# VHH binders against Glycosyltransferase family protein 64 C3, part 34

Target 1, 302 residues: Glycosyltransferase family protein 64 C3, of Arabidopsis thaliana (Mouse-ear cress) (q9c975)
Amino acid sequence: DPDPCDATNQREFQKLRSDQITVLINGYSEYRIPLLQTIVASYSSSSIVSSILVLWGNPSTPDQLLDQLYQNLTQYSPGSASISLIQQSSSSLNARFLPRSSVDTRAVLICDDDVEIDQRSLEFAFSVWKSNPDRLVGTFVRSHGFDLQGKEWIYTVHPDKYSIVLTKFMMMKQDYLFEYSCKGGVEMEEMRMIVDQMRNCEDILMNFVAADRLRAGPIMVGAERVRDWGDARNEEVEERVRDVGLSSRRVEHRKRRGNCIREFHRVMGKMPLMYSYGKVVNSVGEQGLCRKAGKLVFCDRD
Below, E stands for the ipSAE of ESMFold2; O stands for the ipSAE of OpenDDE; V2 stands for 0.75 times the mean of E and O plus 0.25 times the DockQ between their complexes.

## First folded at step 18 (VHH)

Design q1 (from p4 with Y102T; framework vhh_7nfr_2; at its last look DockQ between E and O 0.55; V2 from the best seeds 0.70)
Fold by ESMFold2, look of step 18:
Structure q1 (fold): chain B 302 residues (1-302), chain A 123 residues (1-123)
Amino acid sequence: as target 1 above (302 residues)
Amino acid sequence: QVQLQESGGGLVQPGGSLRLSCAASGFTFSDYWMSWVRQAPGEGREWVSDISGSGGYTFYADSVKGRFTIARDNVKNTLYLLMDSLKSDDTAVYYCAREIFTGGDKEGYFDHWGQGTQVTVSS
């Protein structure tokens, strides 16, 4: 699409497919292509997936390799989902959230090229999202926090609360692509520029967008089987580092992501992120999902 | 192709100051975050500081904050680490490294490293 933000590109939510999702997978590192192929094959085997768009962001990848990737994606992926390989026009991390006219589903699944999830858990996540279409639904979560010593917002992990869904697996309404990429005026332009300068935090910014629109936090769903290859693969492309060195890199990572939160707060003039509690898990028999005090939780079993 | 070369290391007394330099070539320097990483004898590597491509964002490990300053000169394609109030536990080989980020909640990785320069703080 020559202008993804042309106002005529945004279709009414009610006119979009409601029974299926479009998967948007980032690809960048050529060494991850074998894993990417298995992840695409896994998603394509689910009847709830209508389309898979592989968004290729590495401008240095040879055309021959991309052609072979596309052939492998279509040849070795079961199911009826259409598969596209889109060579992105920009190396900006913001580009993963550009709206695209080929996306004809209410829901999009934003995912990275290094997370495998089983089909039953994918379908369960979709059922949870259908009950809460304005919320972000995902399997990997983080928290913002306030550091009393530094008197500043930080990026952290809590065992019992969360406010941020990661793009490892993030299901959302496609409208948020337009909210992120096309709307919000000067404030969103500045925040997208912060993502570009930081070379980080597009996922955090999407969480700000969603939280600001819906005064509610995201929903964490459990997965029966999930493999996050990303941490191990990041170590493989760098010089081998002992646990101490890895811990040091994780501290740097958290500081940078915390700075993004502080910058987004500064630009917006408010903190829209809200905490959510609890994890929605699939169950059999009498244990279903109930709304209690505005939250989706498991029903009492007795 | 991509080349990173550190210099400016040496022997210094506790409380002293030192400036490390890293000359970069073979790439568009201002497009990349750059980092200093150190390795003390018998220890693993420790991230020290990093700086955005434009120089507008800087981050420091707690152990060096307030004492070290990272800087870059995008005209000379040079990364700096200005070290003040040096202590014995700052003794290490200091490496210059280029960072790559692929999005999401992933730590950046270093695709190119310098040879390192030795800093020794001794009394």
Scores: ipSAE 0.647, ipTM 0.842, lowest interface PAE 1.2, mean pLDDT 86
Fold by OpenDDE, look of step 18:
Structure q1 (fold): chain B 302 residues (1-302), chain A 123 residues (1-123)
Amino acid sequence: as target 1 above (302 residues)
Amino acid sequence: QVQLQESGGGLVQPGGSLRLSCAASGFTFSDYWMSWVRQAPGEGREWVSDISGSGGYTFYADSVKGRFTIARDNVKNTLYLLMDSLKSDDTAVYYCAREIFTGGDKEGYFDHWGQGTQVTVSS
């Protein structure tokens, strides 16, 4: 594939379609293929979706399996959206933000292969984005903070404010893919390397990039039916994740995410993240639902 | 085929030290985070520590912080756990595991495990 950052491949963004979105879904686990198929089918059924790109990040997956996956995705997905399956050359999480010539829409939705969202909520998110095309729009949010005792930046959940939209569901203008992948010079390169080393910082980095450019925080939108199957508290989560003491891992996970913030801050020499307040809602809905003991609960709540 | 094999376990007195090793094969070792996980009798598995592919980042459970040190030799494809100031509560089977991260605000999961090595801390 040609270098996506080649000047010849740069697009005139104003000429891109503004009435639809391109969905970029990260896939990796073969065990989640059934859920991925369901998610793709759901997105494809929406009239606002122009195309769906499944970005498969596991290079060890057999070709035969991927072929079958592609066949299934194309055969069982309703709608007119084009569906592509791209096996990534590496497992780099930066790859999810690579600009691609096949993306012909102004808006791009970054999402995971384990997050389900209803069509109405998707359309609402798109409407909010159209009114705020320079902002990151999403349903899952986190915050940064400064721990005075430790004198360090931390990754947090705050009830009243947020500064980070997660890639579980993140809508953005296509420009940010280029900003992330192709621009920023040596500093951005270093931060991408940090992402490759930490393996869990790419979403935070995108928020840094967007905030630095826009000088504004993201927009949280409400969703009526959103399921995050990736949360370890879900009963259907792979047994491999459940068997390890969840409490200690969660705490450590937040610390690790905090380290991402600290590293990016170090490299940039500033804190570009901006706080946002409030949630834009179309209707009262529940976000980040997990199934525990047969009941739906908020994933972020203990 | 991915293989992980732990060694170095044994019987040690409280306050003693042990060094665990995990030999890895069948994959590019330096491309993966590696973890130590332990399981005490009658208890669930507990994450102990992990280390990035390059070794540049390390994390520890609070229960072992300051006492245990995780390290790796990417030339030898070996993961290590240096355990100092061992306590009776450290008694467990210790497993090395390959850790996978799929991005976003997701915890890593383990896709391959060793057979484990027994560590017993007793007077």
Scores: ipSAE 0.864, ipTM 0.940, lowest interface PAE 0.5, mean pLDDT 91
ESMFold2 (binder alone), look of step 18: mean pLDDT 86; pTM 0.871

Design q2 (from p4 with Y102E; framework vhh_7nfr_2; at its last look DockQ between E and O 0.63; V2 from the best seeds 0.78)
Fold by OpenDDE, look of step 19:
Structure q2 (fold): chain B 302 residues (1-302), chain A 123 residues (1-123)
Amino acid sequence: as target 1 above (302 residues)
Amino acid sequence: QVQLQESGGGLVQPGGSLRLSCAASGFTFSDYWMSWVRQAPGEGREWVSDISGSGGYTFYADSVKGRFTIARDNVKNTLYLLMDSLKSDDTAVYYCAREIFEGGDKEGYFDHWGQGTQVTVSS
């Protein structure tokens, strides 16, 4: 594939479609293929979706399985949206933000392969984005903070403010893919390397990039029905994820992501993340539904 | 086939030290985060420490911070855990595990485990 950052491959942004979105879905686990198919079918049924790109990040997945997946996705998706399955050349998490030549829409939706959202909520998010095309728009949010005792930046949840939109469901202008992947010089390269080393925090980095450019925080949008199957609090989560005590791992995970914030701050020499106050955040799972005891409940509820 | 084999466990007195090793094969060792996880009798598995592929990043559970050191030799495909100032509460089977990260706010998980090595701290 040609270098996505090659100037010769750059698109005229003015010619991009503004009435639809391109959906970029990250796939990795073979176990989640059935769910992925459901999610793709759902997005495909939306009239605002121009195309769906499934970005497969697991290099160990057999080609035969991916071929079958592609056939299933194309055969059983009801909409008119074009569907592509792309096996990424590397396992880099940065690859999810590569500008693809096939993306012909101004708006791009980054989402995971285990998050379901209802059509109304999708359309609502798009409408909000259209009114704020330079903002990151999403459903799941987090915050940065400064721990005075430790004198360090932290990754956290705050009830009154947020500064980070998660890639579980993140809508953005396509320009940010280029900003992330192709621009920013040596500093951006270093931060991408940090993502590669940490095997995490590409979503946080995108928020850094967007905030630095726009000088404004993201927009949290409400969703009527959102299900995050990947939330560890789900009873149906893969056994592999449950092998180690959930509570301790959450704390550690937050600390790790805090480290990313610190590293990005170090490299940039500033904290670009900006707080937004547009919606009260009740909990980590305030909009995410989990199955507990056979019932769908908010993930933070027993 | 991915293989992980722990060694170095044994009986030590409180305050003693041990060095655990984990020999890895069947995959590109340097491309993966590696973890130590322990399981005490009657308890669930507890994450102890992990280290990035290059070794540039290390993280520790609060219970072992300052006492344990995780390291790796990518030429030898070996993961290490240096355990100092051992306590009775450190008694457990220690497992080496390959850690997978899918990105975003998703927590890492383990897709391969060793057989474990017994560490007993007793007077």
Scores: ipSAE 0.902, ipTM 0.958, lowest interface PAE 0.5, mean pLDDT 92
Fold by ESMFold2, look of step 19:
Structure q2 (fold): chain B 302 residues (1-302), chain A 123 residues (1-123)
Amino acid sequence: as target 1 above (302 residues)
Amino acid sequence: QVQLQESGGGLVQPGGSLRLSCAASGFTFSDYWMSWVRQAPGEGREWVSDISGSGGYTFYADSVKGRFTIARDNVKNTLYLLMDSLKSDDTAVYYCAREIFEGGDKEGYFDHWGQGTQVTVSS
């Protein structure tokens, strides 16, 4: 319908609601509809959630099933959050980041249909974001890295640092939707096309957008209770992938995302991703004991 | 509605070559990554190779790199696997499959499979 990039529909950040968030949650697999309904209900139970937009990306889903899904989403979700089911206009992964004039909050939460997080941790993430509104804030992180042997950028997990927040739980200012989808000229057009060709990496590209604008890394926050149903180490996921080597598929997935990083670097001519360190946690007031140099000392001692 | 039909399998000696084909119909072929997956008797399925919708990106399992080439013809809606330097452990039923990517850090998966074509490498 309306051009999502029509600048006359863009609201000023300062006039948007500052006390609540809008949840943008992807849906694709009809298999996970029961889980999606649970996740939406969970977000709806929080007073900080103003609205939830379920972005349905599977073009093959029958209209009848989508009607039933919408009815269930509204029937089984507590609280006052408005709930919308939006059938995406295309199967493009870029569509998850389209700006929408109905989003009236400064913050958006970008999330997937297979990650559950407790309400207290959601609210903590929002408090961290409010103190850092230009940064990406999330509970799942990855790193870009440079493979010295291959002389190439890679996508990896690093024990000490991170630079990428995953769309499993990615809180950000809504301006980045417009930056991703509508700005950056031919450079961003080419990078969005790389996402389309790879069928992958829209989340990595959003990290490039945010890092380039902010020139600072993201923030990792801890969650007290989080369940990632998409983690291949879970037994339920095994049944979808038990015929192929699980480790091999995860390695290939990471290689493809590394390819995206290399392509985005080539198009931009620079590497805007920035490393961040440490995890922000919401618990205070208890001292733990750690071993340093064979002695028991209080944690946080250098 | 989505239909995938493999052909081109057969018996070949070690060191030989084969070309597999997969005819696709019932969907916009160029919009989807396509994969070859093989299954030897008594084993699980092993991913072999895949190719982007445009053909601009290809990936291979380490076991077949340098010997196999994946290709596609988006005019004929056909996926190919060119297999060279065949070994006895390449013996398997070869399937073509349509790959789905849901976004984020989710791994791709296969939503439609062909019936398979047998490749046998023996002396």
Scores: ipSAE 0.748, ipTM 0.887, lowest interface PAE 1.0, mean pLDDT 86
ESMFold2, look of step 18: ipSAE 0.740; ipTM 0.884
ESMFold2 (binder alone), look of step 18: mean pLDDT 85; pTM 0.872
OpenDDE, look of step 18: ipSAE 0.895; ipTM 0.955
ESMFold2 (binder alone), look of step 19: mean pLDDT 86; pTM 0.876

Design q3 (from p4 with Y102H; framework vhh_7nfr_2; at its last look DockQ between E and O 0.60; V2 from the best seeds 0.76)
Fold by ESMFold2, look of step 18:
Structure q3 (fold): chain B 302 residues (1-302), chain A 123 residues (1-123)
Amino acid sequence: as target 1 above (302 residues)
Amino acid sequence: QVQLQESGGGLVQPGGSLRLSCAASGFTFSDYWMSWVRQAPGEGREWVSDISGSGGYTFYADSVKGRFTIARDNVKNTLYLLMDSLKSDDTAVYYCAREIFHGGDKEGYFDHWGQGTQVTVSS
């Protein structure tokens, strides 16, 4: 009956590996297994990935299917990364953030089983994180906002700022796992319970944890190619989902996520989320304009 | 083995009220968010309202907020929709549905549906 919050599970940051990351991938849906296998193989091909933990949260999955999944993960994944398949003891979304003594890297990458990123962009994200090890770094962002008419916090997208990194691709220092799961007393217990009741919002709560500790916003990084297979706006997903109109489902989603923000604010008694601006890109290109042949062009263009 | 069965629909005058019920069986009812979804003639399905497993959280589409009330009885395994101030635009087949979420920024979906109950608001 090992306690995931045993103090021996939290290692000193300075003694953890600094040159690699551990990837934590949630898995739940059996029909996603072929895509999951592709994504694990992709991560394993990068030299910056030390290990990959597939956290399987569906208790109804037959053991035989899980055995086959593990064989496929190890057989078809190139590279030297160790690969583990962990059947979670519960379907709680909070379990994705449990600390684990086997994680020996400073950075962890929290990601979904339906988001694919190219190797160069993964490595760039890690470079940005290494320069900002206390911040959440990711490729998908959203915002909290305040609706003045309704006098309430909302979940939204602003065109020029953000405050929330999504667990679609969220790189962070591993000690946030311990902070989320093991610290904060009754406040964190209540907020984790809200995640369980809402069956959502674990990613928003992690953003609250990081923002409160750091008093700084997250960092959005650009990617050359990042594929979000699970976004409902994909032609493939929309064709498979015909029971309720997409706009109607998005309204419920927005209301639910906004309610989580309001509940976390209520429990903490403050709004720790901070806005960040701009996207860090793997390009420094010339920004100045020069007139050449009657046109304004970048000054380094011939 | 999951079964959802709606009842309580009918013909009502504008401004009238109806109470829909949905009997649930074959699963632990209190573990799941439940939703009402409606489909007007010739239209797609539209989410109307949902309620958390414990009943502590409820959400409504803007078109029905203030007029409809969702509730559940976890002892009787029954979902309810109290509809007040009914309008002709509320005419639809109303479905009870079990909602599934997988966390993060991903919209919920419905894995089980009832057969529906007709609500007709006509003058």
Scores: ipSAE 0.747, ipTM 0.903, lowest interface PAE 1.1, mean pLDDT 89
Fold by OpenDDE, look of step 18:
Structure q3 (fold): chain B 302 residues (1-302), chain A 123 residues (1-123)
Amino acid sequence: as target 1 above (302 residues)
Amino acid sequence: QVQLQESGGGLVQPGGSLRLSCAASGFTFSDYWMSWVRQAPGEGREWVSDISGSGGYTFYADSVKGRFTIARDNVKNTLYLLMDSLKSDDTAVYYCAREIFHGGDKEGYFDHWGQGTQVTVSS
């Protein structure tokens, strides 16, 4: 594959389609293929979706299985959206932000293969983005903070403010893919290396990149029906995720994410993340719902 | 086939030290986070520590922080846990596990486990 960062592959962003979006879905687990199919079908049903790229990050998945997946995705997905299945050459989490020549829309939606969102909420998010095309727009948010006792930056959930949009559902202008993958020189290279080492910092890095460029925080949008099946508290989550106490794992995970912030801050020599306040809502809805013991609960609540 | 085999467990007095080892095979060892997890009698599994593929990043549970040190030798495909100042509460079966991350705000999970090694801290 040609180098996506090659100057010859540079795009005139102003000429890209502005009436639709390209959806980039990260896939990895074969166990989530049924859910992935449902998610792809849902996105394809939306008139605002031009194309869907499933980025498969597991190099160990048999070709036969992927062929079958592709057939199923194309056969059972409604709508006119083009569907592609791309097996990633690397397991690097940075790969989800690689610019691709096939992306012909100004707006790109980064999302996971275990997050469902209703069509109305998707369209609403897109409308918000169109009004704020330089900002990251998403449904799942986190915050950074400074722990005075430890004198260190931390990753937090704050009820009143946020500074990080998660890749569970993240809408952005395509420019940021290039900013992330192709620009920033040695510093960005180092931060991408940190992502490869830490294995869970790529979304935070994108927020750093966007915030540094725009000098504004992301926009949180409300969703009527959004389900995060990737949360460990969900009953449908693989048993392997539940092998260890959930509470302890969650705390540790948050600490690890804090380390991402600290590392990026170290490399950049500054804290570019900006706080945003408030949620843009179209209607009363629920965000980040998990199913536990047959009940829907907020995933971010302990 | 992925294989993990723990060793180094035993009986030790409070305040004593042990070094656990985990021999890994069947995969590119340096590409994976590795964890130590322990299970005390009658209790659930508790994460103890993990280390990045390169060894550049380490994390510890609060219960063992300052006492335990995780390390790895990627040439020997071996994971280590140095346990100092052992307490009775450290008594458990200790497992090494391969840890998988799928990015974002997703917790890691363990896809392969060793058989475990018994650590008993008793006077």
Scores: ipSAE 0.867, ipTM 0.946, lowest interface PAE 0.5, mean pLDDT 91
ESMFold2 (binder alone), look of step 18: mean pLDDT 87; pTM 0.882

Design q4 (from p4, 17 letters changed; framework vhh_surovatamig_d1; at its last look DockQ between E and O 0.38; V2 from the best seeds 0.62)
Fold by OpenDDE, look of step 18:
Structure q4 (fold): chain B 302 residues (1-302), chain A 123 residues (1-123)
Amino acid sequence: as target 1 above (302 residues)
Amino acid sequence: EVQLVESGGGLVQPGGSLRLSCAASGFTFSDYWMSWVRQAPGKGLEWVADISGSGGYTFYVDSVKGRFTISRDNAKKSLYLQMNSLRAEDTAVYYCAREIFYGGDKEGYFDHRGQGTLVTVSS
């Protein structure tokens, strides 16, 4: 594939379609292929979706399996949305933000292969984005904070404010893909390297990039039916994932995410993240639901 | 085929030290986070420590901070756990595990784990 950052590949963003979105889904685990198919089918059913790109990050997956996946995705997905399956050359998490020549929409949705959202909520998110095209719009949020005792930036959940939208469901203007992947010079390169080393910082970095440019925080939108199957508390999650869902591991995971914030702050020499308040809703809905012992529970709540 | 083989376990007195090793094969070792996990008798699996592919980042469970040190030698495809000031509660089977991350605030998971090595801390 040609270098997405090549000057010849630069796009006139104002000429892109504004009535639809392109969905970029990260795939990796072969065990989640059935769920991925369901998710792709759901997105393809929406009239606002122009195309779906499944970005497969596992280079070890057999070609035959991917061929079968592609066939299944194209055969069983309803709607007129074009579907592509792209096997990444590396497992770098930065790759999910690479600009693609096939993306012909102004809006791009970054999402995981284990997050389901209802069509109405998707359309609502898009409507909110259209009114705020420079903002990151999403359903899952986190916050940064400063720990006075440790005198360090931390990653946290705050009930009243947020500054980070997660890639579980993140809508943005396509410009930010280029800002993330192609611009920012040596500092941005270093931060992308940190993402490659830490393996769980790419979403935070995108929030840094967007906040630095826009000088505003993200927008949280409500969803009527959104399920995060990636949470270890879900009974249907892979056994291997469940084994990691230990209390000690979770606590450490947040600390690790805090380290991402600290590292990016160190590199940039400033804290660009900005707080937002409130949730934009069109109806009463649930967010981040997990199934445990046959009951739906909030994934972010103990 | 991915293989992880732990060694170095044994019987030690409280306050003693032990160094665990894990030999990895069948994959590009430096591309993966590696973890030590442990299972005490009658208890569930507990994460102990992990280290990034390059070794630049390390994290520990609070109960072992200041006592345990995780390290790696990528040239030798080896993972280590230096355990100092051992306590009775550190008694467990210790496993070396390869860790996978999917990003997006997702916790890592262990897609491969060794057979383990027993560490017994007793007077």
Scores: ipSAE 0.833, ipTM 0.930, lowest interface PAE 0.6, mean pLDDT 91
Fold by ESMFold2, look of step 18:
Structure q4 (fold): chain B 302 residues (1-302), chain A 123 residues (1-123)
Amino acid sequence: as target 1 above (302 residues)
Amino acid sequence: EVQLVESGGGLVQPGGSLRLSCAASGFTFSDYWMSWVRQAPGKGLEWVADISGSGGYTFYVDSVKGRFTISRDNAKKSLYLQMNSLRAEDTAVYYCAREIFYGGDKEGYFDHRGQGTLVTVSS
């Protein structure tokens, strides 16, 4: 309803809550509602979650069903987090990054309605983000690459590096919502239009925005349990059309995502994505042992 | 209600050309990405090419790039595949398919396809 880019909507980072996060979770499929309820309940049980905004993007969903969903979300969620159900005005993927005046936390978590993560791993991801608030932090990563024969940027997976965090689970500072949706003038408008035409790549564009501002790559965080149940709309597909091979579908997908990278590079005139290495895990390694005066002691001990 | 009807297949010699057509009905054609997929004898279905709703973006599997051209006419609700420099390996039943895509790092899928049209490349 209101202008999400109004100047009064953007609060100073230092005045926002630092001890909690706001979860922004997309919803679309009415058949996925039971899973969505489970995921919302899981987030609400964490003391680090201040509020959960369910962003409903299916314009065909009857208002009665949305009212029932809201009641169920609040009834079956055990925590004290506030829960909102927001009917989006369009199905544009760019809308998931609209800033919202009700978000009062420094951090936002962008996630899908079919990805579940355990509470301890969520809290660990937040602790990593608090130490690195300007970086994108997430559990699912990919890489850009350069194809020497084609002389073009591509979308890929490297075994030892990454540059892209996926919106399956993407923790970031609230300011990037404004950078994506409200700033960057004609260049950002064209890039958001590319997202609309491709019906994809909003996550890649957010990575471009963050990398361009920060001059640093994202951070991958390990999780004890994370599950990706997949797109509920695939469950509605007729059996005969599912027989196109997985390899063939992945080829089309990678070409399309690679084209987004090339188009964003063309519009910006530069490649801001930067590689990061390694995965931050919630583990404590054994301290080294040293022999001092005939005794085995920890090397840092004396 | 959604219907896709392919035509234009036939027997052609190596190096020859064919133009496939697909007539679409029962949906708003310009709202959807459209694809050509094919099934060679004894093989599974494979993606060949696709095109955005507006026609502004096209993608091809590497084996046909430079030889095949996908196009569409939204006013006529028609999808086309111009196939040049045909090879024996292109022998397949070709299907017109409607593509659904769900953002992010999620592969697209085909929710409808036609009956297919046979292309045979042989001497």
Scores: ipSAE 0.568, ipTM 0.797, lowest interface PAE 1.4, mean pLDDT 85
ESMFold2 (binder alone), look of step 18: mean pLDDT 83; pTM 0.838

